VH-VL binders against q9umr5. Designs and how they scored, part 328

Target 1, 268 residues: q9umr5
Amino acid sequence: SYKPVIVVHGLFDSSYSFRHLLEYINETHPGTVVTVLDLFDGRESLRPLWEQVQGFREAVVPIMAKAPQGVHLICYSQGGLVCRALLSVMDDHNVDSFISLSSPQMGQYGDTDYLKWLFPTSMRSNLYRICYSPWGQEFSICNYWHDPHHDDLYLNASSFLALINGERDHPNATVWRKNFLRVGHLVLIGGPDDGVITPWQSSFFGFYDANETVLEMEEQLVYLRDSFGLKTLLARGAIVRCPMAGISHTAWHSNRTLYETCIEPWLS

## First folded at step 17 (VH-VL)

Design ke38 (framework fv_nofazinlimab)
Fold by ESMFold2-Fast, scan of step 17:
Structure ke38 (fold): chain C 268 residues (1-268), chain A 122 residues (1-122), chain B 112 residues (1-112)
Amino acid sequence: as target 1 above (268 residues)
Amino acid sequence: QVQLVQSGAEVKKPGSSVKVSCKASGGTFSSYAISWVRQAPGQGLEYLGYIIPIFGTANYNEKFKGRVTITADKSTSTAYMELSSLRSEDTAVYYCARVDFDEYGSYGMDVWGQGTMVTVSS
Amino acid sequence: DVVMTQSPLSLPVTLGQPASISCRSSQSLVWRDGNTYLQWFQQRPGQSPRRLIYKVSDRDSGVPDRFSGSGSGTDFTLKISRVEAEDVGVYYCMQGTHWPYTFGQGTKLEIK
């Protein structure tokens, strides 16, 4: 009776991370078919995001086909960007709730736990040299690296985020916008204590200006120009903002209060 | 300033594997990528893959995917290329080369190792 | 995969005369940042390749001025204004714009 739920993991992650989330869903919505996609796990999560989008697309098509009443997506961290692109490239998706769980929707500019093992000091100021090159753009983290001090390089070099956000022109932009607007609800979740997503407001389409001052979604050109439909979605009441303090990056999918407050209401 | 020194020649039997090393000196190992290119006797150059040590993972040419593994050890500034299930067609000189990401946009393989001859024979 | 086609494949040249090598790509090598990641390499007999030119026309440090690169889009040229004995070897163009990165088949420059 409940719509199926499809879960997409994040960087250096796998389906195992969602064991608590599955427990919560089973408790509140017994009988829900939950599919956690075991694609691009571990180091394979560093493959180019467009390659991941193609692979996940192939996996979700049969699930969506079996559920004419619709499906829900729960997309964690980097997985939220994969789901953003899926909703744009699929001209026949039937997604009701897209639940973006602490995903860097406007990009990342900050050290992550995944980079600290290699660099004891912050490397954020220098990563643009690697990322904004053909070599760097073959890795997922570079596809959404958004250095606010080199915005010109980001706009020209980004193979993924600048395109799906409509920050750089693309022949398919109009179709991608039309497809994305078919989503029933865009549920944005994130918080100040995440510790990985930088700035944390990126999960709500906010981002740094050139002085590293955060501008919220409504101040972004992407929103003001309605490049992929954020302004239209907000106007129709389809955007849900659910910020929560006290949750670290690896705890979003395993916090019961977060689940009950921000996720459970959107799993019809 | 940067130099790449590769391990010595190898003779291997069909079906075995070979692991070639590429030790970097000078510069900052974490600031560049290491590419692997091969050249069969009397033939042209073929790109196998490259590693960006910062990310701890490599990108492989689909032709070699499943047989080639490229790794890097930051503590010794050494990159490795391992090729498994060797065939006579894998007989070649294997080169490592640096990809520098400087602000002038030089991007590309500006420093090369001396090459490692791998001979596959029965 | 992007196919890189060089012409001629064999280039016999008299010492002191100019030489020209053509390289054509099966698709545009202009990347979205406006740069063209076309490189030229020289391989002398028994040696590893040495990069001569990057981004179509920029010379590497230590490369003599007699080497020059030009071109745009899909058509590129490496010119040697006056061939010297040390220039004997095989020359390769390479594209670094589209993965997987690919080389031309090589042009063997010989003194006749």
Scores: ipSAE 0.770, ipTM 0.895, lowest interface PAE 1.1, mean pLDDT 91

Design ke39 (framework fv_nofazinlimab)
Fold by ESMFold2-Fast, scan of step 17:
Structure ke39 (fold): chain C 268 residues (1-268), chain A 122 residues (1-122), chain B 112 residues (1-112)
Amino acid sequence: as target 1 above (268 residues)
Amino acid sequence: QVQLVQSGAEVKKPGSSVKVSCKASGGTFSSYAISWVRQAPGQGLEYLGYIIPIFGTANYNEKFKGRVTITADKSTSTAYMELSSLRSEDTAVYYCARHDFDEYGSYGMDVWGQGTMVTVSS
Amino acid sequence: DVVMTQSPLSLPVTLGQPASISCRSSQSLVWRDGNTYLNWFQQRPGQSPRRLIYKVSDRDSGVPDRFSGSGSGTDFTLKISRVEAEDVGVYYCMQGTHWPYTFGQGTKLEIK
């Protein structure tokens, strides 16, 4: 009997997007109970991330309670940030593998041609004005907007990402770190051809410095300070990095080679 | 300078819906948000919601949950507020207002439309 | 929801004299960026509201310097140093820190 799998979708997404992923899981791990959460679909995915965390928390609690052996999370794009927060706020989660599919774990600073409606050309340098305000922080995309040229505004204004990454102090930081460290494996997946997540290394906790040079996870203050447990997890052997070239943002959940290489091994 | 021009007065029956427009001229439409506020006759101001056109969606006051929809058409620089299941209590002047995003902190409704009177009569 | 309470609700004043309006919030309006998103609006009879002040004390372009805002945390004041005939109308405070954004009940300023 395999552990149940809970799937959390991304921005403007729906459960239908995961039909191929479900087929792959059924082929390699027949009998696995897979639940794709139908919350915050479509335009509702723009609701503030803390609101989404609360809703997803209510949905996952009964699933985890029915699976004393543990569960796996597969969290796509923005959904990976929701799952980061779930693992921190739940003091009783029993997650074995947390599989993050191309999620902007250190934030987004992208002016991409792929989804122009979401990432307007030439607005990258100006989005900080909108996002780092009480008005902008009521939209999920602004909760993880990380302008490397206005890092001080990001640190002070971010209602979500700066807090869960431990980049700004919070009274619950110690408890959030303890809870996150309960996870069995943190499986990070992403790649240079994603076309949406910018920089793509954000999926691996890398990010731009003020000169837009990417610094990898081990050079980040959040890692060096072990703010939420990345350094501890890496030392424990619990972090898996699985980069793959040639995969666009909407294809991570429908590529068989990606599934076999990066996801299948972690679905005990 | 930015101006907001709203559609004309409406008289509606209970249970129907109304859609008020707010057309922006001057400035860049995508550089700001549009708020919607109402004022019942002789009463104070009540905030309905706002849209940031660049994100393509709106944030609504929970008091109007399921009844209000705010949209924007960037090609015509026009925002819309639709209110459904109208009741006599919805009789009010409806205003649109611009929210400009400025690093120096001018983040609240600095330019207002002229208002649109919506009367709900049986 | 944050409750905004204004006092007085009716303010009769003599031309040339000072006027003061208080606004109190049910919780702190300081946002995590250190800024306080409190606005003051003026509504003249038959007209749309006009923003006078944003961020507690910053005056909008074209607003006379006889209008001033002050306060911190939960307690705010709008002052008019010398009331003029054109100042007749209803004044509203509004908080933009906590969603949903809320207004005070309004203070009607009238000439005696």
Scores: ipSAE 0.692, ipTM 0.864, lowest interface PAE 1.5, mean pLDDT 90

Design ke4 (framework fv_nofazinlimab)
Fold by ESMFold2-Fast, scan of step 17:
Structure ke4 (fold): chain C 268 residues (1-268), chain A 122 residues (1-122), chain B 112 residues (1-112)
Amino acid sequence: as target 1 above (268 residues)
Amino acid sequence: QVQLVQSGAEVKKPGSSVKVSCKASGGTFSTYAISWVRQAPGQGLEYLGYIIPIFGTANYNEKFKGRVTITADKSTSTAYMELSSLRSEDTAVYYCARVDFDEYGSYGMDVWGQGTMVTVSS
Amino acid sequence: DVVMTQSPLSLPVTLGQPASISCRSSQSLVWRDGNTYLNWFQQRPGQSPRRLIYKVSDRDSGVPDRFSGSGSGTDFTLKISRVEAEDVGVYYCMQGTHWPYTFGQGTKLEIK
């Protein structure tokens, strides 16, 4: 039988967003137990990411315990960062496929439709002032704000992303790396027409340099140092890259072609 | 210069709710955090929570969680603090204060409102 | 929660004499950015608090140079070199490093 699937939603989201994804899974893998976690819905998705990680951890432990053959994670947008941290902090996870659905794995630097109305032309250049403060770091969006023009502030102030990416040292880094490396497959999904995740290559561990030129995963210091295991996973053949054009941010979980191409093959 | 002006004094019965306003003039409201602090008679200052208007949600001190709601209206540059299920212990002067994320304001509240006395009595 | 402890709580001083107020935090106030989010506020009778000092030692605009802040980690001091009549009020230290943000109990400065 099929391994259970756990779904973690994104910013300003809820379990209802995944109704089409559940239909697709039921069609191709009938009998799969799918649990969409309804924690931190709507405005609560702005709570600090470490708080969300703790809450989701408590919810996934009994599901993983019931599935000795393993589970799959499908983690959308901000939820992909929650899942990154879950895989690192859990000494005993049994995740086979971690499917990261348009998540800003190296961070976010860009205006979204949500922020455009507030600061039409200068939002991204000034958000570092808010985010890299104790006040800002109490909000999830600031936990993965990565301003390439203030990389020193990002490295020092980020309470979450810089730590899970191994960009700043942490006492638990070796254990986090060991835990993360237990994952069977890391399936990365994203695309140029997303419209929210900026740069879109962040979903594939690419990111801006100081000139806003995108450097891909293999050029990142995080990869080259193998800080949390990306180089090891790639060498093992465990990283899958599945880019797709023509998909907007809110459509990744409701596009049949995307599901068939990028998700279905990894649900054993 | 930025100025914060609060609504007038309120007298409320136990179990009711109060909503205090704080209107900002000058500067860029959306780049502030607006903090709410109270001072009970004969006591010190106590932090209730703050809002960063651009995020549309607030962060609350656990002591008040479930009773305090902080909101902001960017079109009027006004922040609001609503406290429900009022008790006599909630009698205090309630202050709003800004945090401006510039070189000077980022370390704490540099501009304060005049305060709003909320009295809870039967 | 971080506990902020001030001493003394009552500070009678003679005009023209110096005054010192101590503030101790239950844990370090250095944030991971290397900055220390320690502020000092003055509250004159019947008025709102006014920030005097931010970042341990930097004076706010319009604050007389007779006020100075110092300290590091968990131990901080506010000094007034020559107390004037207008300095009467309650002085509070505050930390903005660890949520929830907390104040000391206050030190009441009175002229003898």
Scores: ipSAE 0.782, ipTM 0.899, lowest interface PAE 1.1, mean pLDDT 91

Design ke40 (framework fv_nofazinlimab)
Fold by ESMFold2-Fast, scan of step 17:
Structure ke40 (fold): chain C 268 residues (1-268), chain A 122 residues (1-122), chain B 112 residues (1-112)
Amino acid sequence: as target 1 above (268 residues)
Amino acid sequence: QVQLVQSGAEVKKPGSSVKVSCKASGGTFSSYAISWVRQAPGQGLEYLGYIIPIFGTANYNEKFKGRVTITADKSTSTAYMELSSLRSEDTAVYYCARLDFDEYGSYGMDVWGQGTMVTVSS
Amino acid sequence: DVVMTQSPLSLPVTLGQPASISCRSSQSLVWRDGNTYLNWFQQRPGQSPRRLIYKVSDRDSGVPDRFSGSGSGTDFTLKISRVEAEDVGVYYCMQGTHWPYTFGQGTKLEIK
């Protein structure tokens, strides 16, 4: 039998978005118990990420407890950051495959067509004024806003991403690293035609330097310092990178070829 | 210069709802946030919540247990605060105030509306 | 929630004399960015509150220099070097570091 799958949605999203993903799983792995967590839907997805982590944690604990062989996580967009934190704060998780589906793992910095309805003029250069304040950090998008031109503010103000990536010290860092390293596989998925995640390489732990030149995962301090275990996981052969062109942000969970190539192989 | 103008005084019965408006003029509405604060007669200030219009959602003080809803209409540069299940203890002046953002960051409420008296009586 | 405690709550003062208001928070107001989000507001009778001080000690535009703020961590002070008749009103400290944001009880400044 197949391990249960837990799905965590993204920004402005709900369980309905995963109807095609559930069909694909049912076709290739019949009998898989799939739970799409119906928490923090729609505008509630803007609540602080640590609040979302607590809520999702309460929902996944009984699912994991009933599956001694382990579970898989499929975490979409912002949901991938929630899952990053879950794997670090839970000292008893039994996650085999963590499938990160176009998630801004190193943060977000960019105006996109998707976000233009929120930002009627380009606010990329000015969003740091809002986000790096106590007021702004009460909104999920600000928790992973990573302005490469104000990296000092990001490092000091971020209540979530800078901590979970080990970019700022935290008393629990050693325990979070130990917990995260219990994951069987870290499957990273993303691509250049996403149109929302900026830079798209953030889904693979790459990010802008101060000149907006993308540096890949192996050039990041978080990797070089092994802050939460990326270098250890890569050495263990546990990191899978699956980039795919031609897929827009809202299509990652409904593309059959993407599913067959990047997701299906990790759903033992 | 930014100015905030609130709707007029209201008298409500217990159990009803009230919706107060706060219209902004000057500045760029989407570049700041709007806070709501209340003050019962002769009492101190109490923070209800705030909205960042560009995100279209608000943070609420848990004390109001789902009774308060803050919204914003960017096309009219107007923020609204709705309080439901009114009781006599909700009698207060309700203020909107701008959360200022400058190149050094947000520091708090620098521009306030004139206040709206809401009286809950039977 | 962070409790903000002001002292005194009633402050009778003679015109031209100095006045001092204390504000104490139940936990540190230093945020991760190194800034302290402690504000002081003045409310004259029948008027909306007006911000006097932000970030502990920075005066808002148009606020006379006889008003000054100081303090760190959990202990803060608002000082008026020489009280004028227009200063009559209630003064509130407010913290914006920890959600939900909270105010002190208010200090009523009255002329003797």
Scores: ipSAE 0.660, ipTM 0.843, lowest interface PAE 1.6, mean pLDDT 90

Design ke41 (framework fv_nofazinlimab)
Fold by ESMFold2-Fast, scan of step 17:
Structure ke41 (fold): chain C 268 residues (1-268), chain A 122 residues (1-122), chain B 112 residues (1-112)
Amino acid sequence: as target 1 above (268 residues)
Amino acid sequence: QVQLVQSGAEVKKPGSSVKVSCKASGGTFSSYAISWVRQAPGQGLEYLGYIIPIFGTANYNEKFKGRVTITADKSTSTAYMELSSLRSEDTAVYYCARTDFDEYGSYGMDVWGQGTMVTVSS
Amino acid sequence: DVVMTQSPLSLPVTLGQPASISCRSSQSLVWRDGNTYLNWFQQRPGQSPRRLIYKVSDRDSGVPDRFSGSGSGTDFTLKISRVEAEDVGVYYCMQGTHWPYTFGQGTKLEIK
């Protein structure tokens, strides 16, 4: 009797990463139909996020159509941004719980091994030159690169994150906000020991100012202007914040205590 | 230093297809894009499309969409451009060129192949 | 598509004298990052094109300082301060800001 669960993976990831998560769901909610989407795996996860959104949209439509009582989304890392966009572009989604596992919801500003593999000589201070170029916006990691020292460039050049966050105007913004607001619960999960998502508070819509001081969600212009509905969702009681220390980036989907505390309660 | 070496000249009949290769040496093949540009005799340069080998994805100029296919084989560090349904106006020198994604902002076709003459004749 | 228009199309120059080539785009080439992705290429007779200038004014490695690029928005210029015999060839401007990428018609530089 449990709603189906759709799982969306992250950067350089695949469905295999969720085997423990599936075990936990089967133990606590036996009979749940869980679909881990096998799209944009490994290297293909570097494709532009709008391309990934279209592909995942095509995959979720039949699943949602077969579940009139609703579905849950569990979206990990970069996958959380794909799910943000899905909820905005789909005027017919029936998502109850959107569970965001350590996703850079306000963007990323940190050196990672993934970034060094793609751009070996790059440091975080210089990546804005590549990411905000026309070529850079063809890479998913650059679609949510948010350099706090070049915020004007982020606002003007981001083809994805600045638009879905309502930080830059878009003709579809009003419809995207209305669609996103249909979600039952926005469950935000992350923590200080993640080691990849920088700042880790990006998973909770916090981010660096120009001095690299973290400002939390309620201090963000996105929240204050209610650009895509965060303030409305919070007032509705629909935002759940579940921070947990001691969990590294690759462990969010395989930690039992995390699952029991932050995920299990939202899988009706 | 990256060098691009292209396959030899081709003579084709109208309606046939041609596949030109571009082999890269030096550097990391997956760290750059490969563009294809053509030049008809006595004419200027015309951009056909590109491939980003790290994704395996290509983008095509709408003028050639449906006729041009660009692929890459990472095991041999070789990019290919295939053009089908050949017409006399496709007679041209076809060039491959690379774009390196350098943090210092060096963008756009800094290394070129020697060119491949494709002649379409009845 | 962005139309790139060069002038003049034929440029006879006396050896040692300066030469200028103009390039105009049908729309602004300024990208959202504030950079302008305008390139200049040289094609010597029988050879592949060679990039001289990128991002309007940045000189490629090994390119002599007598070559300089300038301009903004839609109007760009390539200057050769003193023409040498080896400069004979066709010069193309090219925009990389808007898809599909497009070239000017070319300017044939000849020694008179």
Scores: ipSAE 0.303, ipTM 0.709, lowest interface PAE 4.5, mean pLDDT 90

Design ke42 (framework fv_nofazinlimab)
Fold by ESMFold2-Fast, scan of step 17:
Structure ke42 (fold): chain C 268 residues (1-268), chain A 122 residues (1-122), chain B 112 residues (1-112)
Amino acid sequence: as target 1 above (268 residues)
Amino acid sequence: QVQLVQSGAEVKKPGSSVKVSCKASGGTFSSYAISWVRQAPGQGLEYLGYIIPIFGTANYNEKFKGRVTITADKSTSTAYMELSSLRSEDTAVYYCARIDFDEYGSYGMDVWGQGTMVTVSS
Amino acid sequence: DVVMTQSPLSLPVTLGQPASISCRSSQSLVWRDGNTYLNWFQQRPGQSPRRLIYKVSDRDSGVPDRFSGSGSGTDFTLKISRVEAEDVGVYYCMQGTHWPYTFGQGTKLEIK
């Protein structure tokens, strides 16, 4: 009865992190088939995002084929970017709700708890030197590093995010846009107390300008140009924004109030 | 200025493992990557993998994946390369080399260690 | 994997004469940032490799100006304008554009 749910984890994560989410789904939508993909777990989550997209695509195809009525995606943190690419590269996806849990959709520019322990002071101003190189682009973190002070380097060097956001031209851009637009609902979730995703508005397609002032989605060139379909989706009423304060980065998949408010309504 | 100093020569039995160290002095260890390259006697250079210490993980050449492990200890500015299930074909000089990042990105291996001879024999 | 092919593999040269080494890649080495990550290394007998040239044509600090690199896309050349006795060794080209990074077979430069 209920459409199957596919869960894609984030950086340094695994299926174990979603135990509470699965309990919530079972309580409110009993009988739902939930598949948490155990690919690229732990340190393997640092593999290049295009490599991860290929692996997740192979896992997702048979699940979608068994569900002609459609599936839902719940994609956490870095996993939200994997799911963005899946929706663009798959000519035949049947995704109804794409639920993005605190994912850096416009990129990351800020120290994370995962990287702070490696640098005594803020590393964000210097990471562009590593990330915008062939060496750095072999690591997932660098695939969505978006330094607003070196936007030209981001646009030229990014092997992933700049392409899927349509910020740099790609031969497949028109097909990727067409495929992405087949999604039923784009449910964006995030909040100011996340503490990892910086700026937190990246989860809602907002991002820093060159002065580190956050501009919201409707002010972004990718939206104004409708580069991959955001403006079209918003006009269709297909974009849902669900911000929530008081939730830290590792709690998005284990907060009952968040689930009931932002996730549950989109699981048909 | 920046120097890479490697551990001494090793003689190992087939099937064993070897762990070679590469200690960096000068510069900021966390600001560069460390590559590992080997050279069998009379042969050319072969790339094994590299580590970016701040990410805490390495990228490996598929040819050696599953046998090679590259790690880094930031507190001692030392990178390590461990190769397991040794065969006679693994007899080679193993080098570490620095990838320094600047405003244009990575330029490749500009500073090399002195090399560590690993001999695999019964 | 990108295959790097050097020619010649053996290069006997008379002192004071020029020498030229070719390096060809199986695919373009231009990265998306517009840079070409093609490097040249010298390895003297019993020593570690030493980088001579990076980004096709830029010389490392301390490298004599008689060494020059040129080329684009898939075809690259290292030239030594006047070979000196200290130049004896093996020369390798290397690409850092496409993972896994690969070296040419090496060119052994000898005084004849």
Scores: ipSAE 0.750, ipTM 0.883, lowest interface PAE 1.2, mean pLDDT 90

Design ke43 (framework fv_nofazinlimab)
Fold by ESMFold2-Fast, scan of step 17:
Structure ke43 (fold): chain C 268 residues (1-268), chain A 122 residues (1-122), chain B 112 residues (1-112)
Amino acid sequence: as target 1 above (268 residues)
Amino acid sequence: QVQLVQSGAEVKKPGSSVKVSCKASGGTFSSYAISWVRQAPGQGLEYLGYIIPIFGTANYNEKFKGRVTITADKSTSTAYMELSSLRSEDTAVYYCARADFDEYGSYGMDVWGQGTMVTVSS
Amino acid sequence: DVVMTQSPLSLPVTLGQPASISCRSSQSLVWRDGNTYLNWFQQRPGQSPRRLIYKVSDRDSGVPDRFSGSGSGTDFTLKISRVEAEDVGVYYCMQGTHWPYTFGQGTKLEIK
C-alpha cells in the first residue's frame, strides 16, 4: 500500500486546483489516500504564514498519526513555505517525501502580469517599505518578500522566512533543524518559464545578490552554515533537484510529464 | 495631502449590521494602510483592524471574532468597515485612519477621518 | 495583548507651565528591527485624534516643538514645555509593535 499524500495549496488557491494531480496519482499509485487541505483558501491565503502553519499543523496531525509508515507532502508555491515550517515545528512528523512545487524557498523579489493586481510592476522596488513593518508582516506575501537591495531590512523585519531559513537567530533554531532533518527526501521542483516566482531559482534555494545576480544554493550562507540542515541533507543524498522548462506557474500541478518525471518517483 | 471622509451617523437595532465608508482623497490610496478604531461615549480608543488595499484583505482584532469585515475599493479609493451582530455595547464613534509606509518609518495613524457615530438601541 | 497604562488620568495645569504624561507598557515595545513603535495622540473636545509623536520621539509635521516624547523599552513620557489653551484635550499613548495594537486609557489635560 502507498503512503498517504497531503497537499498544501498556494496563494489565492484552493483544493480545486489539484484535480489533475489527484488523477495522475490515482493512475500511477491506485489506492493512495490523498488529502488536499481546504484551509486558508482564496483571500485567506494572505493570512500570516505562522497562523497558516498552526492551522495546517492541526489538520495534518491526525493524518500522520493514522499512517505509522509515513506520509508524503506535496506543497505548491507559497504552500511550500508553510510545509518548510511544519517540518521544523513538528517534533513528531513522519514525512518521507517533501515535494516542493515551485515554491519561493529563498523568497520573492519581482512581479509579473499574474501578480499585477496585488503588485503593480512599479511596486517591486518600493514594496520593502510596506513589507518590512509590523503592519506588512501580518500578511503572508510580506513574510517571504526578499528585497536583495534591502537585505538588512529583510533580515531584521521578516517574521517568517528569515527565521525558518536560519538567516536570523531564533531560540528554537536547534530544535527546528533537528525536526526538519527527519524528512526522508526534499524534492525541489521549478523552472525558468514559471513567470511568477522571481527569481525562479528561489525554488532551488538560489537567490539574487545585491546586483540581482543569482547565486545558487551552494553559494548561500544558509547552505554554507547548514542553518536548518540543507548541507546535511545534500550530503545524505536526500535532496532532489528537478528543474523543467516550459511550465507556467499555474501548470505545475496539471502537467503529466512533470508529474511522471519529478513527482511520481517519490510517492512510495 | 491625504484627507479621509467618512459616511454619516447610523442608528441600528441589536442583531443588525452596519457598514461605514471612508473615502480617501489626495495621495496614492494603495500605498498606505487604512485602520479602523472605535471610541464608546466618554471612553478610550479601541483598535478593530486594518486593511492594506493593494493586498485586498485585512487583519482583525480577535476580540471582534467573525463580526468585523474590512474591505477596500481601489477604483473609488474607499475603505469600508462592516460590523455584524450589533450589541448595545457597540455604540461608539468609528474612525478610519491612514498608516503611511514612508521612508522615515513613521508608520501608524497620521491622518484620521472625522468619525461616524453608530448608535445601537432597541 | 499589551496593556498600556497612563498616569495621571487627570492633569490640571496652569497656562504657560510644563506638563508631563507617563505611559507604561506591559512588555517591551522594541520591534525586531530595533525601532520602538510608540505613538502619542491628542484628542481635542469633539474632534478626531491627531498624532503628535511617532517612534517614541519623532514629531509629526506641523506639531509645535513644545511637544516632546522620550523613553525606552516599557517606560515613555510625553512633555509639553509650555501649555497653551489649545492643548486642552485627552492624550493617548499607543503601541504599534505587537498585534493587536493597543491604546492607553487617556490623560485629560485641563487648564486650572
Scores: ipSAE 0.615, ipTM 0.825, lowest interface PAE 1.7, mean pLDDT 90

